# Ledger of designs, part 38: miniprotein binders against q56y42

Target 1, 350 residues: q56y42
Amino acid sequence: CSNNTSNITTFKPLKLPLFWPWQKVKMGPLSVSPMGFGTWAWGNQLLWGYQTSMDDQLQQAFELALENGINLFDTADSYGTGRLNGQSERLLGKFIKESQGLKGKQNEVVVATKFAAYPWRLTSGQFVNACRASLDRLQIDQLGIGQLHWSTASYAPLQELVLWDGLVQMYEKGLVRAVGVSNYGPQQLVKIHDYLKTRGVPLCSAQVQFSLLSMGKEQLEIKSICDELGIRLISYSPLGLGMLTGKYSSSKLPTGPRSLLFRQILPGLEPLLLALSEIAKKRGKTMPQVAINWCICKGTVPIPGIKSVRHVEDNLGALGWKLTNDEQLQLEYAAKESPKSMIQNIFQTR
Below, E stands for the ipSAE of ESMFold2; O stands for the ipSAE of OpenDDE; V2 stands for 0.75 times the mean of E and O plus 0.25 times the DockQ between their complexes.

## First folded at step 21 (miniprotein)

Design r1 (at its last look DockQ between E and O 0.79; V2 from the best seeds 0.86)
Fold by ESMFold2, look of step 21:
Structure r1 (fold): chain B 350 residues (1-350), chain A 98 residues (1-98)
Amino acid sequence: as target 1 above (350 residues)
Amino acid sequence: SPEEVLQKLDELFKEIQEALKRGDLEAIRELLLRLWELVYQIYEEAREKGNPEAIELIERFFEIFLRLIEAFEYGDFEAFKRLLDELKELAQEIKRAL
């Protein structure tokens, strides 16, 4: 005997796209978009050919990112070359202040900056002053994340202790909502975590080079420590400085000053580049979008750089979908077949 | 000891140039950290002695060195070579100010 107990109408749960940028992720006490943007190129005349005539396009790119739910922007007090020292922070602050979409809501942007461990920053007060100088260049009263740019443990362990106290003071004085570190290896990461925890200071992030070209034993150890301690890994250079874009191959090397780097790494990368290309075609995406999506799938927050509106448009396509587990494994096995990987920052510790 | 440190400085520049000639990026990375550490030691001594001319030159050295590190990480080896030459010249000025 049949029983007609089915509902005539049913409300299916809303199915939001995976990695939807308005569904923020935790970073300590902060809520951030699943991808952020880096500003290394802003003010860098030496490597990126920055000119002030580019500022309108940079501003448009910033506004496009905001319109699409991105709220994390990473900068540093050392970004900008020559007379443009600090220019990246000045530009970011200007764009936040001038944003039409943020009027009255500028505090919804999470600004992450980094303070260089310059040899002359020898007291905690000097390090706090570096933070105040960054706030002045940014024209804001409080950072989302104040980051120590690199560890001095390998060459000046006494300096590092005063820099750690400087981070504590930045937080206690209300200059930052949380603190982070960049280029810390697994041992130093545990040490600073314990130091800050006993002082009630939230260590929200660890920023390292992490990508399909930078996922070796040490980088995976760092990620494991982050996962265990509740620290969010921020992935810098998620595209391997352009090697994961598909623009170059062993038969199509860049000309000019970067060719030595590409000749060192691109040979042997064909399995990874093929896997990226196959998945990109299957999904109707670009190879950069697949590489960035992979970083997000690993639970990291990647911060690709922004130089133009087109760059932001391309990178935003990494959001709103998720690689399958099989696709992630395919990429990871192809990456492990590469005989070479990216070189880490010179200051990255054990 | 200070004379030995200065001799090591000259040797490090030569080693970096040789590593670059053979394309050994990992060796360059290790040598750059050694160079940074050595100049940090020179800086500490200049501060202890209260030598403001040397202090100013060494701080300029570190500013240029950071750009050298960025050129290395970005893979711009034309900028890297130019910056390395600037650091070598500045190192001679530092030696004279000590």
Scores: ipSAE 0.882, ipTM 0.948, lowest interface PAE 0.7, mean pLDDT 90
Fold by OpenDDE base, look of step 21:
Structure r1 (fold): chain B 350 residues (1-350), chain A 98 residues (1-98)
Amino acid sequence: as target 1 above (350 residues)
Amino acid sequence: SPEEVLQKLDELFKEIQEALKRGDLEAIRELLLRLWELVYQIYEEAREKGNPEAIELIERFFEIFLRLIEAFEYGDFEAFKRLLDELKELAQEIKRAL
């Protein structure tokens, strides 16, 4: 009697997609999830205490994101500290390659990397070589989005033109599917858009700090220009370094090194934190999920950082629903009552 | 003059340290950009003169400076202070190589 142990393939119930295909966001020729993930913590020993023993946890976090239809992953060639320079790209490349078991979802991954405007990147060819070095670390033949990490217009306007030509050459060589920028202000964003347009290169994305703590006149102007020019705004720091999470308040300041920043911003955030809490409670969501969902509702693609499966799970809860217009206005009103916004990047142009 | 540039470098480090003591984050942001610009000018001059020692030190300065910016943006002012001290030391090495 041959006991045919029927391998009951436990059909893991197909998790319903958190968003529908028509909810994907166009970003030039690319179709991305309504939210991406940032990988700045990957390889950052100094500020995050990164250790290689965390790589398995980061892989699980990546795979969970990919399983749930997240296909935009933001990185940079400058990410990773000291000897771990480029570690974020190396890890992302490893995880994409090892995620082959995810039924071809790896081919849907849009890697968006940012190339630092290092002072030694003096030629367009050197900047193209930076793109090649990122491709090598990522172990892929083509990037989704090649981004200039910041503008040099304020201190090296001649270098900026060289870097812009480098972006053109990356696109023409097929090393990137799309071109983007980060930390561009309204005026400089128009200039690069026009420069690229005259060369047949579409500017597909602008990455700026955009959140309920970073929605000032400049951010709204950048958004308006992006909407007019067909540029997709990518919003980094959608949680305001955790200030929008409800973990901290004026009465519950973080201890240690971040206390200075938090002491300056948390006092007077009470209206915004209250509005986030009330809406979160009403929606059966967390405050972070509401804050991320606001960025999505504003037509941006937020890229919260991922460090663990838990952070992915928490952030994924921002999808599959939308804030009402009234809830958005309530949050925006409460945000405007806040006397201080988040500090901007030092290279953020006008 | 090279001496004026070097004096201005020391002044910027002092001003950043004073702004840090005051907790004036916007002043720090502006001063960091000025410091970057100044060191960029020094880098251009070092390249024009063909000073490989100064070039290497300045390239290292910019690598550490990116970590300083990350510390600033993240609000880790203990890391920021350590990195600022490291940059200040490296700035003295650059001065000796020029």
Scores: ipSAE 0.894, ipTM 0.953, lowest interface PAE 0.6, mean pLDDT 93
ESMFold2 (binder alone), look of step 21: mean pLDDT 89; pTM 0.884

Design r2 (at its last look DockQ between E and O 0.91; V2 from the best seeds 0.89)
Fold by ESMFold2, look of step 21:
Structure r2 (fold): chain B 350 residues (1-350), chain A 98 residues (1-98)
Amino acid sequence: as target 1 above (350 residues)
Amino acid sequence: SPEEVLQKLDELFKEIQEALKRGDLLAIRELLLRLWELVYQIYELAREKGNPEAIELIERFFEIFLRLIEAFEYGDFEAFKRLLDELKELAQEIKRAL
């Protein structure tokens, strides 16, 4: 209710950067903000220490994002641990329904969820039922994007064909406005694109790990295929799960359970971290804001995580400006001088 | 063939534990996919035989396995170790139910 920048009649696109939230980008038949938010932490007791006492803060963070023109929120049917399985979707649905800023306009939010390729999802009807269960938890009648969470091609190719048919049926039944995939490599991406195109189903998005720490040959091939086929790349983990924030370095490692991961990756990142810090200082921005802005400059839609009002405020600072071409090249050169450091999801195909 | 699959399961757990001891994260990633693939084969066997006790245990295994994968990706190796131990115990229950 406090964000006046969502009013399109006050917007003057001349003299403004391309990355203002009201300058939506196309994602198939959808129009989305140039950055979205991920909800992995919502309901995750194991890794993120979720407790229901946090729900008011999460709701305030959601409202701040919405007030600032963000309309893309990514979740999954597997988000939430233990008894809270599915809690991320329940919370998102609750916040959408309770939002005063969305009253009568809930369909302007693009909900993207992901359906796990569980081994027991063996018929297209079972996959459609997973979508209906997600809609029930979200308390909405239609998703913006229904995404297959990972490919089964490497171990269960017959299951994968069934899951693809399930995506087709979700679309034909009006349960989703478009479909997407996550963790698909170049070969599988071309195959599912062709499959869906012959069936008149819009493949609007491919969600993969893409960042200054995940921009190797394979990631660039995925990006190139997405550009050629008109698929929007959604960048997950755009901050390298904390590696790109500047909070830690090879001489300032975290002391907790994540120390092993950081010890493996951070020592090789000094050229990249220096380039990020130099550009951040020059632009009056933070290193996370520069890293997220870079993802947007590449034509992707990053989905940093959302846990608090402060995190949303920080991440919104990635919008409203644009790295110069020289700054982008500086970052990319520094990233190539750093070792390939982020490890891909175990289901990421080639 | 079923006996070979169950023997490979024990071997994979040992390999993952050894890779963790040496901090070889790329090896862990590859071994986790192989473990997922192997348990998928065990799941198919349990379904072919119509073994509801094994099916239920294996489905629970996959749910916990997703938490293990999340812990690995997030880099929480205390959670990873606890979940790996839980999966190892559940694998013994699955073998007994087969």
Scores: ipSAE 0.876, ipTM 0.944, lowest interface PAE 0.8, mean pLDDT 89
Fold by OpenDDE base, look of step 21:
Structure r2 (fold): chain B 350 residues (1-350), chain A 98 residues (1-98)
Amino acid sequence: as target 1 above (350 residues)
Amino acid sequence: SPEEVLQKLDELFKEIQEALKRGDLLAIRELLLRLWELVYQIYELAREKGNPEAIELIERFFEIFLRLIEAFEYGDFEAFKRLLDELKELAQEIKRAL
């Protein structure tokens, strides 16, 4: 009696894609999901309380994102504290490698890392070596996007030129598929774009703080320049550190260390929080999903942080729908009524 | 002079602490950039002099400074205070090495 153990291939129900292939965003030579994920929390013991016991949960969160067609993952070589320096890249590399079971979706992963403008990176060669060190931590031969993490123009303009030449060399050596920048203002963004263009290197991305709490004159100008120059804006902090989640209000301030920042910004956010809540209710969505969807509707690629499967699930709900123009205008109006915006990065140039 | 740079370093740390007491986040942001610039100048001077001890201390200062920036951006002002105190101590070590 041959026991035909019928391998019941449990047909995992084909999860319908959250977005169609034509909804992928072009970013230079790359095609990325309309939303990416940021990995800043990975290895951050000080602010996030990272522990290596969380790695399995982070892996599950990564795999869930990848399963749902997210292919853009943002990291930095400076992420991770002390002995955990570079831990975000190490974890991302591990998870990409171990995700081989995800039907070859690993080959669609676009790693976008940011190279810190450390004062000791004084030569283009040293900056190229930083790229190689990131590749080693990631266990990949080529990066999707190599990003300069900030401009040194304000304090070390000579170093900045060296770092820009480092980006050129990374691209020419094939170590990166595309080049990007972070924390560049309008004027400096044009300068690096022109510098790279004259060397045959396309600037593909600009990563800035962009949200309903960070949509001031400068952010709108950066967005306009990006649209004119064919640069894709990557929006970090799309949730305004959680202020756009509805978890906090003027009457429900966070306790502990973040109370100072939140006390300065939450008072007067009531119109924006109300508009987010009303639209969220009308759309059957969460306030975070509306806030992220707004960033997508503005033609940016938001990169919310991932900490758990739940955060991935919540953020994935921002996909597969769009805010109407009227809903966008309602949010933007309410955001303009807010007397306070997010503080920009210290290196954010003009 | 090196002495003037070192005096400005102490002044900036005082100003950051005062801005923090006032909750003046915009002032803190500007002062952090000035502190970064000042320590960058100290790093250039240490390199020109070939002072390996000062170079190592300053490199460590910048690593901790990135954590300070992250604490500031995240709005964890308890972590920010601790890191600022660590940077103040390290700044005194840098001064002794120069």
Scores: ipSAE 0.892, ipTM 0.953, lowest interface PAE 0.6, mean pLDDT 93
ESMFold2 (binder alone), look of step 21: mean pLDDT 86; pTM 0.842

Design r3 (at its last look DockQ between E and O 0.84; V2 from the best seeds 0.87)
Fold by OpenDDE base, look of step 21:
Structure r3 (fold): chain B 350 residues (1-350), chain A 98 residues (1-98)
Amino acid sequence: as target 1 above (350 residues)
Amino acid sequence: SPEEVLQKLDELFKEIQEALKRGDLEAIRELLLRLWELVYQIWELAREKGNPEAIELIERFFEIFLRLIEAFEYGDFEAFKRLLDELKELAQEIKRAL
């Protein structure tokens, strides 16, 4: 009697897609998920207490994101503290490579890295070499998006032209599928767009701080220019460092090092936190999910940080639905009542 | 002059520390950009002189400075203060190497 142990193929229930293929966002030649994930915490010992013992949890978080159709992962060559410099790219490359169980989705991963404008990147060739070093850490032959991490226009305008030529050369060499920038203001964004356009290189993305805490005149102008020029805005810090989560309030300030920043912003944030809470309750969603969904509804691609499976699960809940126009206006009105916005990056240009 | 640049460096560190005591985040942001610009100028001068020791110290300064910026953006002002103190010490080493 041959015991045919029927391999009960446990049908993992086909998780319904959180978004449809037509909800993917075009970013130049790329098709990305409506939300990406940022990997800044990966290798950051100083601010996040990163330890290599967390790598398995980060991998699980990455795989969960990829399983749910997230294909945009943002990193930078400067991420990782001290000896862990470039650790974010190393981990992302490792996780992409090891996620072979997802045998169709690996080729859909869009890595967006940011190349620091270090002073010693004096030549376009040196900047191209920075791209090659990122490719080596990522263990991939081509990047999705090569980004200039900040503009040098304010202090080294001659270097900026060299870095822009470096982006052109990265694109022409096929080292990147698309080019982008981060921390560019309206005027400098137009300049780089025009510079790249004359060289046949499309500027595909602009990464700026954009959230319900960072939607001032400048951010709205950047968004308008991006829409006019066909540039996709990537919104970093969509949760305002956690101020938009409802975890903190004027009556429940964080203790420790972040108390100064939070004490300055939270006491004027009650209308926005209330509006987020009310909409979240009506939608059966979390406040973070509402705040991220707002960024998507504004036509940006938010890149919340990925730190754990739980954060991925919560952030994934921002997909598959949309805020109404009235709910968006309610949030934007309440945000405008807030007397203080988030601090901008020091390199954020005009 | 190199001496004037080095004096401005000490002044900027004092101004950042004073802005930090006041909790003036916008002043800190502006002063950090000025500090970056100033250290960039010092790096150009060190390159023109062919001073490899000063160049290495300044490259290390910029690496730590990125962590300072991250601490600032993150609102970790304890980390920011520690990194600022480290940058002040390194700035004195740079001054001795120039």
Scores: ipSAE 0.886, ipTM 0.950, lowest interface PAE 0.6, mean pLDDT 93
Fold by ESMFold2, look of step 21:
Structure r3 (fold): chain B 350 residues (1-350), chain A 98 residues (1-98)
Amino acid sequence: as target 1 above (350 residues)
Amino acid sequence: SPEEVLQKLDELFKEIQEALKRGDLEAIRELLLRLWELVYQIWELAREKGNPEAIELIERFFEIFLRLIEAFEYGDFEAFKRLLDELKELAQEIKRAL
């Protein structure tokens, strides 16, 4: 009651909530918000139903994220379908350039993009040119993070050495502030770390699928290596592509094209979904907010997708608070009871 | 042998379709990597022979293949099936151009 404490006038410093966006975390030489946003849906007509009529709402969603302290945005040169190839980068660049909240501060946004390991990217110069094309689509002079989108080690190990040299050249030419990798397994991650370290190039991030549905032995090994080597793990698909939202369950399966995936995984998730629901109710949060907060508690930077103002509003609710250690253990125990997890990217190495 | 590689391509499409029918997602993941590896070999062959028509078709194949991988990751198996059919047709065009 307010009457109990109204006579206590001792000064108490205001404490910012844990995981507040202005309490940035290190990612190599960069400082980023504790959560970022992914832009896979931007320009994706095939899977996400993108149409240009959505651009105004996407811009409003981008602005809302900025207003709330988010500075990390992840894209890729392959994002966008058909004739809209590269459209995700074009939209992000447009929104950065036109942002009222960024007047004179456009370089405070950390743009992370990914360069596809296409077979025809066979020289370091060709890989550097892919980076220049991304910068052109984004209309910026320098990336925060240039990422190799996947390893070619499983099928073209000599190409991979060329792509690694390309990352070195991107950094040396000032095109990126740091480099990263995506879909690297634990052994390959150590190898590229050693390669880049001897060349003075900051490997700031490793981006993999990491969530309460993707925390098996290999993913935990990747996280352990990241922690040891000072590499920030970026968690993609932190909500299991909708499985951790509570919209579906074993008794309420989706119909249509995604039913096969959900049928494989959802029936074993009742303990985890119950734990998420119980904690969400206790904290006055949603199940997605709890799942994202868990990723942050593990020291990763999750990048949930951004498709609408409502999505940004919902995801921002994952910030400003912290799961207790007991709540984290409850979720992790419930996740380990699940017999199935998300399938990893086809290129993820050992 | 180019003929051996092209025969393996047809076999992989059949294996992927059968894995999809039985819902074996991990098998699909493994088969997709093997398909990527095989098409990479076909691309190297087309480059060695200086065959610009085949190279162009194979590069288009890889672009569609990325969409197939994304459909697999997202779990949209209607999009996956349509893209797989497109890749099968393109594979026949590639065989003719070689």
Scores: ipSAE 0.874, ipTM 0.944, lowest interface PAE 0.7, mean pLDDT 89
ESMFold2 (binder alone), look of step 21: mean pLDDT 86; pTM 0.847

Design r4 (at its last look DockQ between E and O 0.83; V2 from the best seeds 0.87)
Fold by OpenDDE base, look of step 21:
Structure r4 (fold): chain B 350 residues (1-350), chain A 98 residues (1-98)
Amino acid sequence: as target 1 above (350 residues)
Amino acid sequence: SPEEVLQKLDELFKEIQEALKRGDLEAIRELLLRLWELVYQIYELAREKGNPEAIELIERFFEIFLRLIEAFQYGDFEAFKRLLDELKELAQEIKRAL
């Protein structure tokens, strides 16, 4: 009597997609999820307390994001501290490679890396070699988006032209599917767009700090230029380092290293925190989910940093719904009542 | 002159430390950019002179400086202080190598 143990393939109920294919966002030739995943925490021992014992948790977080249709993963060649330099790209490459069980979703992964404008990257060839080194760490033949991490225009305008030519060469060599920039202001964004356009290279993305704590005149101008030029704005720090989470307030300041920054911004943030809380309650959502959803509703692609399955789950809750125009205006009004915004990147150009 | 550049380096470190004591984050942001520019100029000078020791020290300075910028942007001012002290020490090594 051969006991045919019928392998009851437990049909994991097909989780309904959090967003429809037509809700994917174009970035030049690429189609990305309405939200991306930021990997800055990966390999950061100093600020995040990264340990290699966390890699399994990061993998689970990556796989959960990929399972839920997140296909944009943002990294940088400078991510990872000391001996762990490039660790974020190494981990992302490992996780992409090991996720083969995710039914061909690997081919939908868009890796967006940022190449540091290191002072020793003096030739276009050296900058192309930085792209190759990222590809090697990622164990992939082609990047989704190659990004210049910051402009050197303020201190090394000659180097900037070399780096821009490096981006052109990366694109022409097929090492990247798309070109992007980070920390470009309005004027410098137009200049690089025009420089790339004359060389047949489309500028596909601009990555800036954009949130309810970073929506000043400059951010709105960058967004307007991006909308006009067909550039997709990627919004980093959509949660304002956690100030938009409701975890902290003027009466509940963080202790320790972040106390200085938070003491300056949290006082007077009450209208924004209240509006976030009210809308979150009305929507059956969390304050972070509302803050991320606002970035999406503004036509940006937010890239919240994630270091655990829980953070993925929490951030995924920002998808599958939209704030009304009135709710967006309520948040934007309350944000404008806040006397202080987030500090900008030191390399953020005009 | 190289000496004037090195003097400006010490002044910038003092100004950053004073801005940090005041909690003037915008002043710190501007001073960090000026410090980056100044060290970039020192790097160009070291390259023109063909000083490999100074080049290596300055490259290390920029690597640590990126961590300082990350600490600043992340609002970890304890890490920022430690990294700033490390950069001040390394700046003295660069001065000795030039």
Scores: ipSAE 0.889, ipTM 0.951, lowest interface PAE 0.6, mean pLDDT 93
Fold by ESMFold2, look of step 21:
Structure r4 (fold): chain B 350 residues (1-350), chain A 98 residues (1-98)
Amino acid sequence: as target 1 above (350 residues)
Amino acid sequence: SPEEVLQKLDELFKEIQEALKRGDLEAIRELLLRLWELVYQIYELAREKGNPEAIELIERFFEIFLRLIEAFQYGDFEAFKRLLDELKELAQEIKRAL
């Protein structure tokens, strides 16, 4: 319109939506999308029914995530069953290399992998070699984040010191841009932070089970320590492995191999499921999108899994908006009424 | 004592199976960590004695054990039971190799 210059002082600034993928968050020296994706299902025939005929759909799902600004992808050297050991890393590396949208920009993808604390990884050099094997499977020269997959403190504290030195060496050799840990409790998290700090190695992330079904005293203490020390919490299983989707309820339990888990937890979740449903309807969203958005509101980076294009489309709907403080409190109150929470990882320490 | 460690291995398998029959998931979680620690001790013993047959069997045990832990975490107790039975059979092979 012809009056633009006369209205300069009255023009409102552009209002940007919250949690858009291009509004990256800091993770140590890295900038990552506010949500990432996990690849546990890639190569897992046992639990997820993986077949190589699915690879084209997985590649399309990866491309959709990338096109929508997701740059964080989490994998592990143990992902893939039987003869497909390491297949998750191989697929991710293939998709990164073959992506036309990443041509000349492959280093903008933040690959986070995890190195299993296998009992035969007895020297720091062996742990560094595990990282080199991951880089080979991924067909990349450097990881974004190299993570120790679990602590050995509960059963082999002397091995853990070796693995920590391995993380230091991975960084010093330029194999990783930063290091992280997974399944660390509050006490061990402080200890490794102090160990790495004195050696100038950035501990950028702590990955734990964190969701509306896994936010008890210990998980909140981990979050508080992360906030104080500048460590980004990565939330795994943000949907409670299906409990928070609305697909099942106390009157609609699954009949398959997971029924024991659902029978243990799903009864008593009706207040939480109702709160999720009410907020989802109010916002024009799905219950999974609300649950993932809550994780982002807490300052964590959730990594829901990728199984299909449809799942990526659904999960991307968690971005571009923000729960109000009242909505967050409503969900948290409903969650605290749950008589049980998700089962803790067997290796998570104090 | 090596004999004491092997007896505890049999007891842990029985306790895990009993906890599964009761549906006591927290008990299973605790028992799985104890089993992992015990097999780690057996692995250390096999390494100290330079017993390559036992070392190979125990490393296979840990590979399958990781899948058992994944089945537990995911909540697939049909897969869990099958993998637990496989580990019990392998544990007998390990005992014989020691």
Scores: ipSAE 0.875, ipTM 0.944, lowest interface PAE 0.7, mean pLDDT 90
ESMFold2 (binder alone), look of step 21: mean pLDDT 87; pTM 0.853

